# VHH binders against Ferredoxin-fold anticodon-binding domain-containing protein 1 (FDXACB1), part 16

Target 1, 94 residues: Ferredoxin-fold anticodon-binding domain-containing protein 1 (FDXACB1), of Homo sapiens (Human) (q9brp7r531to624)
Amino acid sequence: LYPPCYVHDVSFWIDQKKGFDELEFHTVARAVSQDTIISIQFLSRFQHPKTQQVSLCYRLTYQTCDKALTQQQVASMQSQFRKEIQQHLYVIPR
Below, E stands for the ipSAE of ESMFold2; O stands for the ipSAE of OpenDDE; V2 stands for 0.75 times the mean of E and O plus 0.25 times the DockQ between their complexes.

## First folded at step 14 (VHH; framework vhh_6fv0_2)

Design x2 (from w6 with S31R; at its last look DockQ between E and O 0.91; V2 from the best seeds 0.86)
Fold by OpenDDE, look of step 14:
Structure x2 (fold): chain B 94 residues (1-94), chain A 129 residues (1-129)
Amino acid sequence: as target 1 above (94 residues)
Amino acid sequence: QVQLQESGGGLVQPGGSLRLSCAASGFTFSRYAMYWVRQAPEKGLEWVSTINSGGSTIYYADSVKGRFTVSRDNAKNTLYLQMNSLKPEDAAQYYCARDVYTYTYEGSVRTATWSYQYRGQGTQVTVSS
């Protein structure tokens, strides 16, 4: 049997003055997910035409073959992830 | 070339402690997040801990949280894992690892995947009464 995949998108505004460390983003994502994220997709970059603020959108895919992974667990991980990136990367979730 | 060499493993009784070290060379150590992973017999590679390049961000697997402590000395190109309150289920070959990223593109979408293929020969940890 093929284990289920869970997919969650995350969008956030970045602080252009502080910059955005994508590697740190990946590091936090993987760790918060207890290494159950198997891929991270960069989907889009958006710059607001008036404010010039920049937002990024990523897709995180959760999957594991050796243990059970539920929607609730993934949702919890996703929630924690959103908190962690605000603290570590100074982004603002959309 | 990237080289990692683990040490510090051994045989301990349940409740005992070990301190693992990892000597890194062949890359700019201070620029990379580092990982501890382990592999028990008949099991796959299991993530244990992550520490970012500067050491300010640290995470642990739930199975070792509160018992293991990861740290790094970038000046010495060394990664550490203090393991306390060891359990029989902690017995495994322990590896320090660095990420290898693979990027694929489909249109404007970039997909990142990774592996722990940059790792040493490992150090054996055995926990038995």
Scores: ipSAE 0.892, ipTM 0.941, lowest interface PAE 0.3, mean pLDDT 95
Fold by ESMFold2, look of step 14:
Structure x2 (fold): chain B 94 residues (1-94), chain A 129 residues (1-129)
Amino acid sequence: as target 1 above (94 residues)
Amino acid sequence: QVQLQESGGGLVQPGGSLRLSCAASGFTFSRYAMYWVRQAPEKGLEWVSTINSGGSTIYYADSVKGRFTVSRDNAKNTLYLQMNSLKPEDAAQYYCARDVYTYTYEGSVRTATWSYQYRGQGTQVTVSS
């Protein structure tokens, strides 16, 4: 049968002055997950009507046939990923 | 057009070291993240290390962390992998790969996927005795 598939969304406010480096975002996501993410979807952009702050929402799909992958492991990877994007991309997770 | 050539493989004893090189041409090397991946017999490709285009973001697979060091010289269009404390589990064909994404669209949703299709012929690392 099919290996487990885990889907988690991340959303965050970007630094509009610095911009958002999507390639670096992909690089961090793939590496923090130990190459278990198989796709990254850009879902939406939201601009707050009062503050004009912009947030982006992405969907990360984790799946692998070659590694044992549990929900707990994926949750840990997702948590670490949220920390890493603050450091590398200057974003504020929502 | 993209050309990658790995070198530096060989036979070593457990605990030994090797330094792999990857010569790049046919593209602007400094614009791309680069990867080391490896393949043991009858296995799929296994990610080993990532280094971004400027060399400031570096990651390793847990199985090699602390033993392998990736680096790049953008002036020479060359990617390196220093492998120390080699184990039998590290024996594989090693490839360097260029970053490449495929995007598909459904309405405003954009899906990114990738592959290691831009890679060289590889260099063999054997760990025995």
Scores: ipSAE 0.796, ipTM 0.890, lowest interface PAE 0.5, mean pLDDT 90
ESMFold2 (binder alone), look of step 14: mean pLDDT 78; pTM 0.760

Design x3 (from w6 with S53R; at its last look DockQ between E and O 0.95; V2 from the best seeds 0.88)
Fold by ESMFold2, look of step 18:
Structure x3 (fold): chain B 94 residues (1-94), chain A 129 residues (1-129)
Amino acid sequence: as target 1 above (94 residues)
Amino acid sequence: QVQLQESGGGLVQPGGSLRLSCAASGFTFSSYAMYWVRQAPEKGLEWVSTINRGGSTIYYADSVKGRFTVSRDNAKNTLYLQMNSLKPEDAAQYYCARDVYTYTYEGSVRTATWSYQYRGQGTQVTVSS
């Protein structure tokens, strides 16, 4: 069978002086989702024309055959993930 | 060559404790996040815990949170899992793992996927009354 697949994007401003640790980003995403994320896609980089701040956009795909996922569960995981990356990666969600 | 060796499993009663160890060699241990995963008979691999390179960021599966504690000693290239308040559902072969990432491109989009292929032989945890 083909269990439900949920796709959510996350965008955030980075601290250019501290840099962005993509491997740590992957680690946090996988763990906060209870290992239900199956892929992480880097979609784009945007530099704000007025402020020169840089933001990144990633796409997270949630899916598992081992337990049922609902949209509400995934939304909760996505919300928690946004909080965790602020704490661990010094980013500001958009 | 990446080498991982788990130890410390055994037979315990419900409510008991075990401490697992994982000896690592063949790679720079301190440069990688490490994982505990487990496999019950006729089941797939189940993620248990993650600890980042420096040991400052730690996560647990909901089913073990509050009962299990992961730690690492980067000077000794060793990963640990303290398991307390063990339940019958914790019975499994336990593996320590280092991930590998695969990156693919489709246009400008870069996709990351991974696996637990770098793991040891495992150590058996059995919980029975």
Scores: ipSAE 0.818, ipTM 0.904, lowest interface PAE 0.5, mean pLDDT 91
Fold by OpenDDE, look of step 16:
Structure x3 (fold): chain B 94 residues (1-94), chain A 129 residues (1-129)
Amino acid sequence: as target 1 above (94 residues)
Amino acid sequence: QVQLQESGGGLVQPGGSLRLSCAASGFTFSSYAMYWVRQAPEKGLEWVSTINRGGSTIYYADSVKGRFTVSRDNAKNTLYLQMNSLKPEDAAQYYCARDVYTYTYEGSVRTATWSYQYRGQGTQVTVSS
């Protein structure tokens, strides 16, 4: 049987002065997920018309064949990921 | 060309320690996150640890957290893995790896995937009483 696939989106505001390191973003995502993320999709970039702040949206796909992966586990990893990117990448979740 | 060469493996008893090294060449070492992965008999490639370009961000697989320590010396183009409190289930061929990204596009959506295709011949770690 084909292993289950879990998809979660993450949106956050970036600090344009500090910049956004996408490779670091990928690195953190992959590691926090215990290497269960198989793809990361950049979905959209949004700039607030009044504040000019920029937000990015990514889709993370979780899947593994060698161990059980539950919805709850993925949700936990996603939650941890949101915390990690705030600390390491200076982003603010939307 | 990208070259990675692992060393430091061997046979140890449970509870023992090993320190693995990886010599990198053929690319700007400090520009890449580096990984340790391992493969046990009849199992797939397993992620062990990640260290980012500057070494400030480090993560471990749950199975090795608290026992293994990854580090890097960018001046020496070298990656390290200190393995303490080794268990029989840690026995595997250990590889130093650099990832390769592939990007595909569908409309405005960009999809990133990756592989650990850049890795050395590995170093064997055996844990047995």
Scores: ipSAE 0.906, ipTM 0.952, lowest interface PAE 0.3, mean pLDDT 95
ESMFold2, look of step 14: ipSAE 0.810; ipTM 0.902
ESMFold2 (binder alone), look of step 14: mean pLDDT 78; pTM 0.763
OpenDDE, look of step 14: ipSAE 0.901; ipTM 0.950
ESMFold2, look of step 16: ipSAE 0.815; ipTM 0.905
ESMFold2 (binder alone), look of step 16: mean pLDDT 79; pTM 0.771
ESMFold2 (binder alone), look of step 18: mean pLDDT 79; pTM 0.768
OpenDDE, look of step 18: ipSAE 0.902; ipTM 0.950

Design x4 (from w6 with S108D; at its last look DockQ between E and O 0.95; V2 from the best seeds 0.87)
Fold by OpenDDE, look of step 14:
Parts: C-alpha cells; structure tokens; sequence
Structure x4 (fold): chain B 94 residues (1-94), chain A 129 residues (1-129)
C-alpha cells in the first residue's frame, strides 16, 4: 500500500516592484507543511492584459510514509501556507 | 565541494541542553536556506528546522517547537541549533543540511523536488537518565 497523496493548488498575484523569490516560496511551503510536501510544480504564469499584474499558479503535493497524513491536516497546512506567503512574500492569493 | 561539519552533540539527562554547531564551506553559505535534520535508530530522516538565507524566516518541527532555536552567522559560515528541555525522543544523529533541487519539465509545467544529500557526518545526541 502506498501512502495517500494530497494535491493542492495555490494562485496569487505578485508585486512586480518587489519581485518574487521562488526559493523563499519553496522554503516556506516545505516548512509550513512540516516537510510533508514532496514536490512543487509551477503550473502557469498569467499577466492581466489591462492591469499588467502578474499571477502565478503552483501545485503542492503532500505525502509522507512514516506518519499518518489526513486531508484535514493538509488543508490546515495549506491554509497556514496561504497566510505565510502573504506575510513573507507580499503576494495576494487568488 | 560542499562541506558541512556538525559538532556539539553529547550525552545529557532529560531536561538538559545542548548547542550544536555546523561549519559550512565550499559554497556561498549566505545564499542558501539551511536545515537541521535528525535520524534516530531504525527511523528515517526527520526534519527539525529550517532557516532561510538571511535568517528572517524560521520554522520548526512541531516536536521541537518552543524548545529548539535555530540561528546562523553568515559571516562565520556557521549554523547553530540550541536545544533546550531535551527529551529521550530527541536522541538521534543530528545533521546540518543544505538541500539539492531537481527540476523536471513536462511542457510548460516545471516540477521541483529536493533532497538533503548535502550534509555532514552528523553529531550524536543522547538523552538518558
């Protein structure tokens, strides 16, 4: 039996003046997840044609073999992650 | 070549304290997030703490929150882990680690994975009455 895998997407607007530190994004994601995220996928970049604002979309995959991981736990970590990236990376979740 | 050397481990009684150090060389230390991980006998590698390159972002495993403190001195290329209120379950080989990223591509989708393969020989922490 393989451990369950949970996938969550996150989309947010970036501040083009401040830039976006993807490595910091990964660092926060991995840490907030208590090291249960096993991969991070960059899915897409979108630039609004009128406002020129840029949004990014990532997919986070949660999985662990050594302890139980529930959908509720992952949802909580995802929620915390959304808060953390707003604070640390100054992004605006979509 | 990337080199990491842990020190500061030892034998302590429950409730005791230890301070681990990690000397880094062979890479621009100040440009990388650093990690503490540990491995107890017959268990897998367990994440303990993360500190980003500048030291402004810090996270801990739930099991060590409130007891462990990570810090870094980029001028000295050194990572630290202050461990207080140690418990028997904290006994493990402790490693200072830098991650290695692997990227794969499928069309426009980029997938990042990582490992803690850059780590030292570790330092042993034993907690026993």
Amino acid sequence: as target 1 above (94 residues)
Amino acid sequence: QVQLQESGGGLVQPGGSLRLSCAASGFTFSSYAMYWVRQAPEKGLEWVSTINSGGSTIYYADSVKGRFTVSRDNAKNTLYLQMNSLKPEDAAQYYCARDVYTYTYEGDVRTATWSYQYRGQGTQVTVSS
Scores: ipSAE 0.892, ipTM 0.946, lowest interface PAE 0.3, mean pLDDT 95
Fold by ESMFold2, look of step 14:
Structure x4 (fold): chain B 94 residues (1-94), chain A 129 residues (1-129)
Amino acid sequence: as target 1 above (94 residues)
Amino acid sequence: QVQLQESGGGLVQPGGSLRLSCAASGFTFSSYAMYWVRQAPEKGLEWVSTINSGGSTIYYADSVKGRFTVSRDNAKNTLYLQMNSLKPEDAAQYYCARDVYTYTYEGDVRTATWSYQYRGQGTQVTVSS
């Protein structure tokens, strides 16, 4: 049988002055998920026409054969991940 | 060419300690996040710890949190793992690793996947009796 797969999107405004470190974003996502994220997709970039603020959207896919993942566990990991990127990458969630 | 060499493994009793080292060469060590992974006999690789390029962001697998400490010395191109309160479940071949990303595209959507391709021969940790 096929292991369950969970997909969650995350969108956030970046600090254009400090820049966005995508490799660090990947590092945090992989670690906070206990290495259960199997892919990270960059979906889109949006620049607000009035404020010029830039927002990014990524899709995280969680799946593992080694342990049973539940929706509750993934939701907890996703919540922790959103907190970690605010702190380490200086992003503002949407 | 990327080269990684692990050392410091050995035989210890439950509750004992070991300190692993990893010597890196052939790449700009200070520019990469580094990983400890381990493999028990007839099992796949298990992620143990991550440390970012500057050493300021550190994460552990739940199974080792509070017992293991990762660190790096970028001036010496060396990664470390201090392992305390060792358990029989910790027995494995330990590798330091650098990952490799693969990118695929579907229109403007970019998908990243990765592997722990760059690792050394490993160092054996055995926890007896």
Scores: ipSAE 0.795, ipTM 0.887, lowest interface PAE 0.5, mean pLDDT 91
ESMFold2 (binder alone), look of step 14: mean pLDDT 79; pTM 0.770

Design x5 (from w6 with T113V; at its last look DockQ between E and O 0.93; V2 from the best seeds 0.85)
Fold by ESMFold2, look of step 14:
Structure x5 (fold): chain B 94 residues (1-94), chain A 129 residues (1-129)
Amino acid sequence: as target 1 above (94 residues)
Amino acid sequence: QVQLQESGGGLVQPGGSLRLSCAASGFTFSSYAMYWVRQAPEKGLEWVSTINSGGSTIYYADSVKGRFTVSRDNAKNTLYLQMNSLKPEDAAQYYCARDVYTYTYEGSVRTAVWSYQYRGQGTQVTVSS
């Protein structure tokens, strides 16, 4: 048997004055997903040529062997995660 | 070396309470998020709670939310778990933990995975009768 694996990307503008705490980002992602995220990938950094704003893009992989996740459950976790990072990391989702 | 020592476990009746403590040494405790995890006799590690380095951001597993309270005292290098309304399902060896990240690079892509490698011997919580 092979439990399903779900992959979702998240991108956001950072607050350059406050900086970006990647370890705290990991902490929030892991906790909001109820520990079902198994890896986090940093994909890219983009600096907007006109505004000079910086955005980051990460890929979250969800999987659990003990209980099957559904696409709806993962979508709900992803939605909550985007809300949490705005509040705790001062980022603006894209 | 990173050292963690859990204490405060014991036997309790359903609906009872216990307070776990974890003494930390060998690292800058105030710089790390800390975790409570638990393991029932023939199961893997189950995440219970996370508290960030400053103590301002706290998360719980849905199965314990509203019954357990995590806290930390960075001046004393100590992590706590207050467990109320204990259920038979809560019986387990409880560990305080600090995680370890492993990074893999492929071009500009960086992949992070982690484990609860740094944890103590644990403290047993038994809920019966």
Scores: ipSAE 0.748, ipTM 0.865, lowest interface PAE 0.6, mean pLDDT 90
Fold by OpenDDE, look of step 14:
Structure x5 (fold): chain B 94 residues (1-94), chain A 129 residues (1-129)
Amino acid sequence: as target 1 above (94 residues)
Amino acid sequence: QVQLQESGGGLVQPGGSLRLSCAASGFTFSSYAMYWVRQAPEKGLEWVSTINSGGSTIYYADSVKGRFTVSRDNAKNTLYLQMNSLKPEDAAQYYCARDVYTYTYEGSVRTAVWSYQYRGQGTQVTVSS
């Protein structure tokens, strides 16, 4: 049987003064997920026409073959991930 | 070429400690996140710990939290794993790894995947009474 796959999107505003470290973003995502994220997709970049603020949107795919992975577990990891990126990358989730 | 060489493994009793080291060469060590992974007999590769390039971001597998400590010395191009309170289920070949990213594109969407193909020969950790 093919293991279940869970997909979650995350959008956030970046601090243009500090910049955005995408590799750090990937590192945090993979670690917070206990290495169950198998791919990260960059979906879109948006710049607010008035404020000039920039937001990014990523899609995270969770999947594992060697252990059970539930929707609730993934939701929990996603929640923790949102907290971690605020702390480490100074982004503001949308 | 990327080279990683693990050392420090051995045989210990349950509750014992080991300190693993990994010597890195062939790339700018301080620019990369580093990983510890392990493989027990008849099991797949298991993630153990991640430390980012600067050492400010550290994560552990739930199975080793509170017992293992990862660190790095960028001046020495060396990665470390202090393993305390070892359990029989910790027995495995331990590898120091650097990830390799592969990117694919579909329209404006970029997909990133990765592997731990850059790793050494490993060092064996055995835990037995």
Scores: ipSAE 0.893, ipTM 0.942, lowest interface PAE 0.3, mean pLDDT 95
ESMFold2 (binder alone), look of step 14: mean pLDDT 80; pTM 0.779

Design x6 (from w6 with A33V; at its last look DockQ between E and O 0.88; V2 from the best seeds 0.85)
Fold by ESMFold2, look of step 14:
Structure x6 (fold): chain B 94 residues (1-94), chain A 129 residues (1-129)
Amino acid sequence: as target 1 above (94 residues)
Amino acid sequence: QVQLQESGGGLVQPGGSLRLSCAASGFTFSSYVMYWVRQAPEKGLEWVSTINSGGSTIYYADSVKGRFTVSRDNAKNTLYLQMNSLKPEDAAQYYCARDVYTYTYEGSVRTATWSYQYRGQGTQVTVSS
C-alpha cells in the first residue's frame, strides 16, 4: 500500500559560545538517513530555569517510496545521527 | 541565474570507470553544499553523494560507498564524481545539484522541506557488456 512513515524526535544541549548551525544539522540528518528523511521540524527551544543551558528539539520524518524502510533501519540511522551531530555541531544529545 | 552542466558520461563495461564533471556558474559555488543525484528510467531521483562547501565533509549512499569519490575544486567552480567498479545498477542519468529549502510555520513549529531544484540536463551513464 502506502510507504511506511517513521517519526523520531531528537533533542540536545547546544554550546552557546559556538552557536548552532542549523543548515549543517539538516545536511548531516539527510546524509546519515540515506536521503530518506523528507522533513525536519524545529519543535522547541528550552532554557533550563536553573542552569540557563539551552536545548533544541527537532522532529525527523523518514519515508521513502523506492525502498522499504524498517524500524530497525530507522533506529540505526537515528543512533548514527546522534553520534554525528556531537562531532560536527558540538552538541550534547539527550 | 544558476547554471549547472554535467559531462563525462558514456558507455562502459561492468567493472569499468568513469569520471563525471559539473561546471557551475551564476552563484557563489564555494558557499554551497553540492550533491550528486541520479535517475534510472521511470524512477525518482536517488541521492548519491553530498559534499559540503569546503569539501571537508563528504557522504555517500550505501550503494556506492567505496566505489565512488566526490570532490570539488572551488577555484574552478567544478564538482567531480569518480566512479569505479561500475555495476549495471549504476546505469542512470547523473545530475549535479544544489538544493533549495522551503519553510512552513505552524505557531512556533517550523517545518523544513527541500528539493534538488537546481540541476543541469544530466549526463548518461550506461553499463553493459
Scores: ipSAE 0.772, ipTM 0.879, lowest interface PAE 0.5, mean pLDDT 90
Fold by OpenDDE, look of step 14:
Structure x6 (fold): chain B 94 residues (1-94), chain A 129 residues (1-129)
Amino acid sequence: as target 1 above (94 residues)
Amino acid sequence: QVQLQESGGGLVQPGGSLRLSCAASGFTFSSYVMYWVRQAPEKGLEWVSTINSGGSTIYYADSVKGRFTVSRDNAKNTLYLQMNSLKPEDAAQYYCARDVYTYTYEGSVRTATWSYQYRGQGTQVTVSS
């Protein structure tokens, strides 16, 4: 049996003046997840044609082999992650 | 070549303290996120703490939060882990680590994975009464 895998997407607007630090994004994601995220996928970049604002979409995959990981736990970590990136990266969730 | 060397481990009683150090060389230390990880007998590698390049972003595993403190001195290329209120379950080989990223592409989708393959020989921490 393989351990369960949970996938969550996150989309947000970035501040183009401040820039977006993807490495910091990964750092926060991995840490907030207690090192249960095993991959991060960059899915898409969107620029609004009128406002020129830029949004990014990432997919986070959670999985662990040595301990139980539930959907509720992952949801909680995802929620915390969304809060952390707003504070650390000044992004606005979509 | 990337080199990491841990030190400061030892035998302590429950409730005791240790301060681990990690000397880094062979790469621009100040440019990298650094990690502490540990491995107890018959267990897998366990993440302990993360500190970003500038030291402004710090996280801890729930199991050590409030007891361990990570810090870095970029001028000395050194990573530290202050461990207080040690518990028997903290006993492990402790490693400082730098991660290595692997990127794969499928169309416009980029997938990032990583490993803690850059780490030293470790330093042993034993907690026993």
Scores: ipSAE 0.910, ipTM 0.954, lowest interface PAE 0.3, mean pLDDT 95
ESMFold2 (binder alone), look of step 14: mean pLDDT 79; pTM 0.768

## First folded at step 15 (VHH; framework vhh_6fv0_2)

Design y1 (from w6 with Y101S R110S W114S; at its last look DockQ between E and O 0.06; V2 from the best seeds 0.00; counts 0 for: pae E 5.8 > 2, unsure alone 64.0 < 65, placed apart)
Fold by OpenDDE, look of step 15:
Structure y1 (fold): chain B 94 residues (1-94), chain A 129 residues (1-129)
Amino acid sequence: as target 1 above (94 residues)
Amino acid sequence: QVQLQESGGGLVQPGGSLRLSCAASGFTFSSYAMYWVRQAPEKGLEWVSTINSGGSTIYYADSVKGRFTVSRDNAKNTLYLQMNSLKPEDAAQYYCARDVSTYTYEGSVSTATSSYQYRGQGTQVTVSS
C-alpha cells in the first residue's frame, strides 16, 4: 500500500570561501529528481583535521505515489544530481 | 502573509499558447526559488518547473521541456510561465508555489521536506479542439 522509497546519501566538499548555498542545493535536488525527492536530511559536517576542508553529507529520499519509480531511475537521478551540484554549487562529491 | 496569485489561464486549441503570471507578495520574492505546479482532474499535484531566486537555474518536467519557459521579474515580484505547443494533457489548474522552509546544515541532523504549501488559488488551463 505504501509506495517504495529509495534512499541515497551524497557527500561533497565545499569551498568555504565561496560558501555553500543550501537553498540552491535543495532546489537542484528537487528539480533533477523531477520532484520525486520527498525528503532531504542533513546528516553530518566533517572538517578535515589537516587541510581544514569541510564536507557535508545529505540523505535524499525518493518516493512517488502516482507513478512507478525504479531503483535504476533513482540511481540515474542521483548521478545527474552529483553533476549538477558540481556545476552550480562548486562542490566536489566525495 | 505569503500571497500568490496566478493569472493568464484560459481555453486554447491544441498547439496554442498561453502565458501565465504569478503575483507574489508578503515575502522577499527575490530570495526564494519559485515553482510552477499543476493539477489535472483526478490527478495529483504535478511539478512543472523550477526557477531559482536569481533566475540563473531553471528546470522543467520532462513532460513540458522544450515547450514551456519559466521566467521571473524580481523587481515586479512576478513569476511567468510561457506555455507553447499546448497539448490536451496540459489541461490543468496551474499554481505558482514557494517552498515553505529554509535550511541549515549547522548543528544536529536536520530534515527538510519540500512541499507546495504556499501556492495561489491557481489559474485554469483548458486545451481542447
Scores: ipSAE 0.472, ipTM 0.766, lowest interface PAE 1.2, mean pLDDT 91
Fold by ESMFold2, look of step 15:
Structure y1 (fold): chain B 94 residues (1-94), chain A 129 residues (1-129)
Amino acid sequence: as target 1 above (94 residues)
Amino acid sequence: QVQLQESGGGLVQPGGSLRLSCAASGFTFSSYAMYWVRQAPEKGLEWVSTINSGGSTIYYADSVKGRFTVSRDNAKNTLYLQMNSLKPEDAAQYYCARDVSTYTYEGSVSTATSSYQYRGQGTQVTVSS
């Protein structure tokens, strides 16, 4: 009865000098997934004890009853999402 | 160190207007999405509005849509909330905030839940007859 649901996490280092725009992060997620991401949940913040670099981890949930989703489609969207956040948000995926 | 300071709260009658300000320092304000949230006595935090770093993308809670307007001046490191047609239900401590601990899409409309990691001390808005 329920449509398939795919869960993937994304982790990345941020550049605190350049900043991190959380709303643009969500906007990129919506765009590359064609609105199939229905939830973005912040999981953790890690600060490296030696370098003081900060990384963030988010959980993305892909689902929709309007479209048939496959694991390969979701994997492609996740891959493109990682590329787009590097370009637009100046983050380095982990 | 991130610092946010809200101001502009006060006492107004129903139907009145207030303009809240949030002065930001200790971070690159122009590179962050900003949020307005509010808390009524003995209630949890309620999301009010979100504005992206450039000011081109804005969302409102349904309870304030059409009455409140968020804006920002990145040259002055200041976030604003214009509140019109105020109702008794709008009475609350208002906070500006940076960074969201949880953010959920519901179709094409976004909602934010849970605690905000950086917020100011707040400014009180009271609406009474």
Scores: ipSAE 0.074, ipTM 0.472, lowest interface PAE 5.8, mean pLDDT 81
ESMFold2 (binder alone), look of step 15: mean pLDDT 78; pTM 0.784

Design y2 (from x1 with S53R; at its last look DockQ between E and O 0.94; V2 from the best seeds 0.88)
Fold by OpenDDE, look of step 15:
Structure y2 (fold): chain B 94 residues (1-94), chain A 129 residues (1-129)
Amino acid sequence: as target 1 above (94 residues)
Amino acid sequence: QVQLQESGGGLVQPGGSLRLSCAASGFTFSSYTMYWVRQAPEKGLEWVSTINRGGSTIYYADSVKGRFTVSRDNAKNTLYLQMNSLKPEDAAQYYCARDVYTYTYEGSVRTATWSYQYRGQGTQVTVSS
């Protein structure tokens, strides 16, 4: 038996002048989720053909084996995560 | 080789305080995010706190927020955990840990997973009246 998992994607524009610290991204994701994220997938990189801005897309998988994890809890953590990455990584949600 | 050694554990009464230390060697300490994790009897490994490479980003488990404070001294290759207002449920073996990442690829998709396998022998914290 496997515990239920929840999957959420996040896309954001990066600041190419400041760069993007993926390690910090992982750190924030894991911590904001209270260590319930078990994997982070890099899905795609997109560059806007007109503006040349770059967007990244990641998939976060939430799962716990020792406690119940609800859809609402995950949604809340995802929302907080979106706020944290804007503050810490200077990204803009897409 | 990566080495981590925790110290500072002991027996305290509820409401007491302890300060844990972790001495790191065998790797560039300042290049890694560090963690505190703990394991109580008959329970799995539990995340306690995260502090990034430069110490500017800090997070805590909800169960310890407001009571525990993580810090690091990169010049001394040392990680700290100040634990105040200790509760019986805080009793556990406490470990400092460094990330071990594993990356797998499927087409253009890269999947990252991790473990706390790089940790010391731990230091025991007991909270009892």
Scores: ipSAE 0.901, ipTM 0.953, lowest interface PAE 0.3, mean pLDDT 95
Fold by ESMFold2, look of step 15:
Structure y2 (fold): chain B 94 residues (1-94), chain A 129 residues (1-129)
Amino acid sequence: as target 1 above (94 residues)
Amino acid sequence: QVQLQESGGGLVQPGGSLRLSCAASGFTFSSYTMYWVRQAPEKGLEWVSTINRGGSTIYYADSVKGRFTVSRDNAKNTLYLQMNSLKPEDAAQYYCARDVYTYTYEGSVRTATWSYQYRGQGTQVTVSS
């Protein structure tokens, strides 16, 4: 039996002075999801031509064989993850 | 060359405490996020705790939150797990694991995946009256 798979994107503005720590981003994503994220994809980088602000976009894939995930559980994890990255990585989610 | 050695397991009664240690060598310990994972008989690996490189970011599985405390001493290349209020469902082989990522590319998209492949032989925790 193949457990269900949930895919959610997250995008955010980074603090250009502090920089972006991608390894810490991975750490927070994996932990906040209770280890149910199985892959993280970097999709794109955008730099606004006028303001020079930088935005990154990632795709998170949730799936686990140990328990059945519901869409509601994944939505809750995604919401918490957006809060955690603001605090740990100094980013502004959008 | 990566070596991890867990210790401190044993037999304890329900409600008891144990402190696990993990000695690391063959890599720069302070540069890696570290994990505790556990495996009960006939089950897969279950994530227990995460601690980042500097020790400032710490997370726990919901099943152990409030009872377990992870810490690290980067000067001694050692990871710790303090386990309090132990329950029968905590009985398992406990492993410390080192962070490792594999990257693959499809066009401009980069996919990161990982595993707990860099772990020691584990230490057994048994909870019985």
Scores: ipSAE 0.831, ipTM 0.914, lowest interface PAE 0.4, mean pLDDT 91
ESMFold2 (binder alone), look of step 15: mean pLDDT 78; pTM 0.763

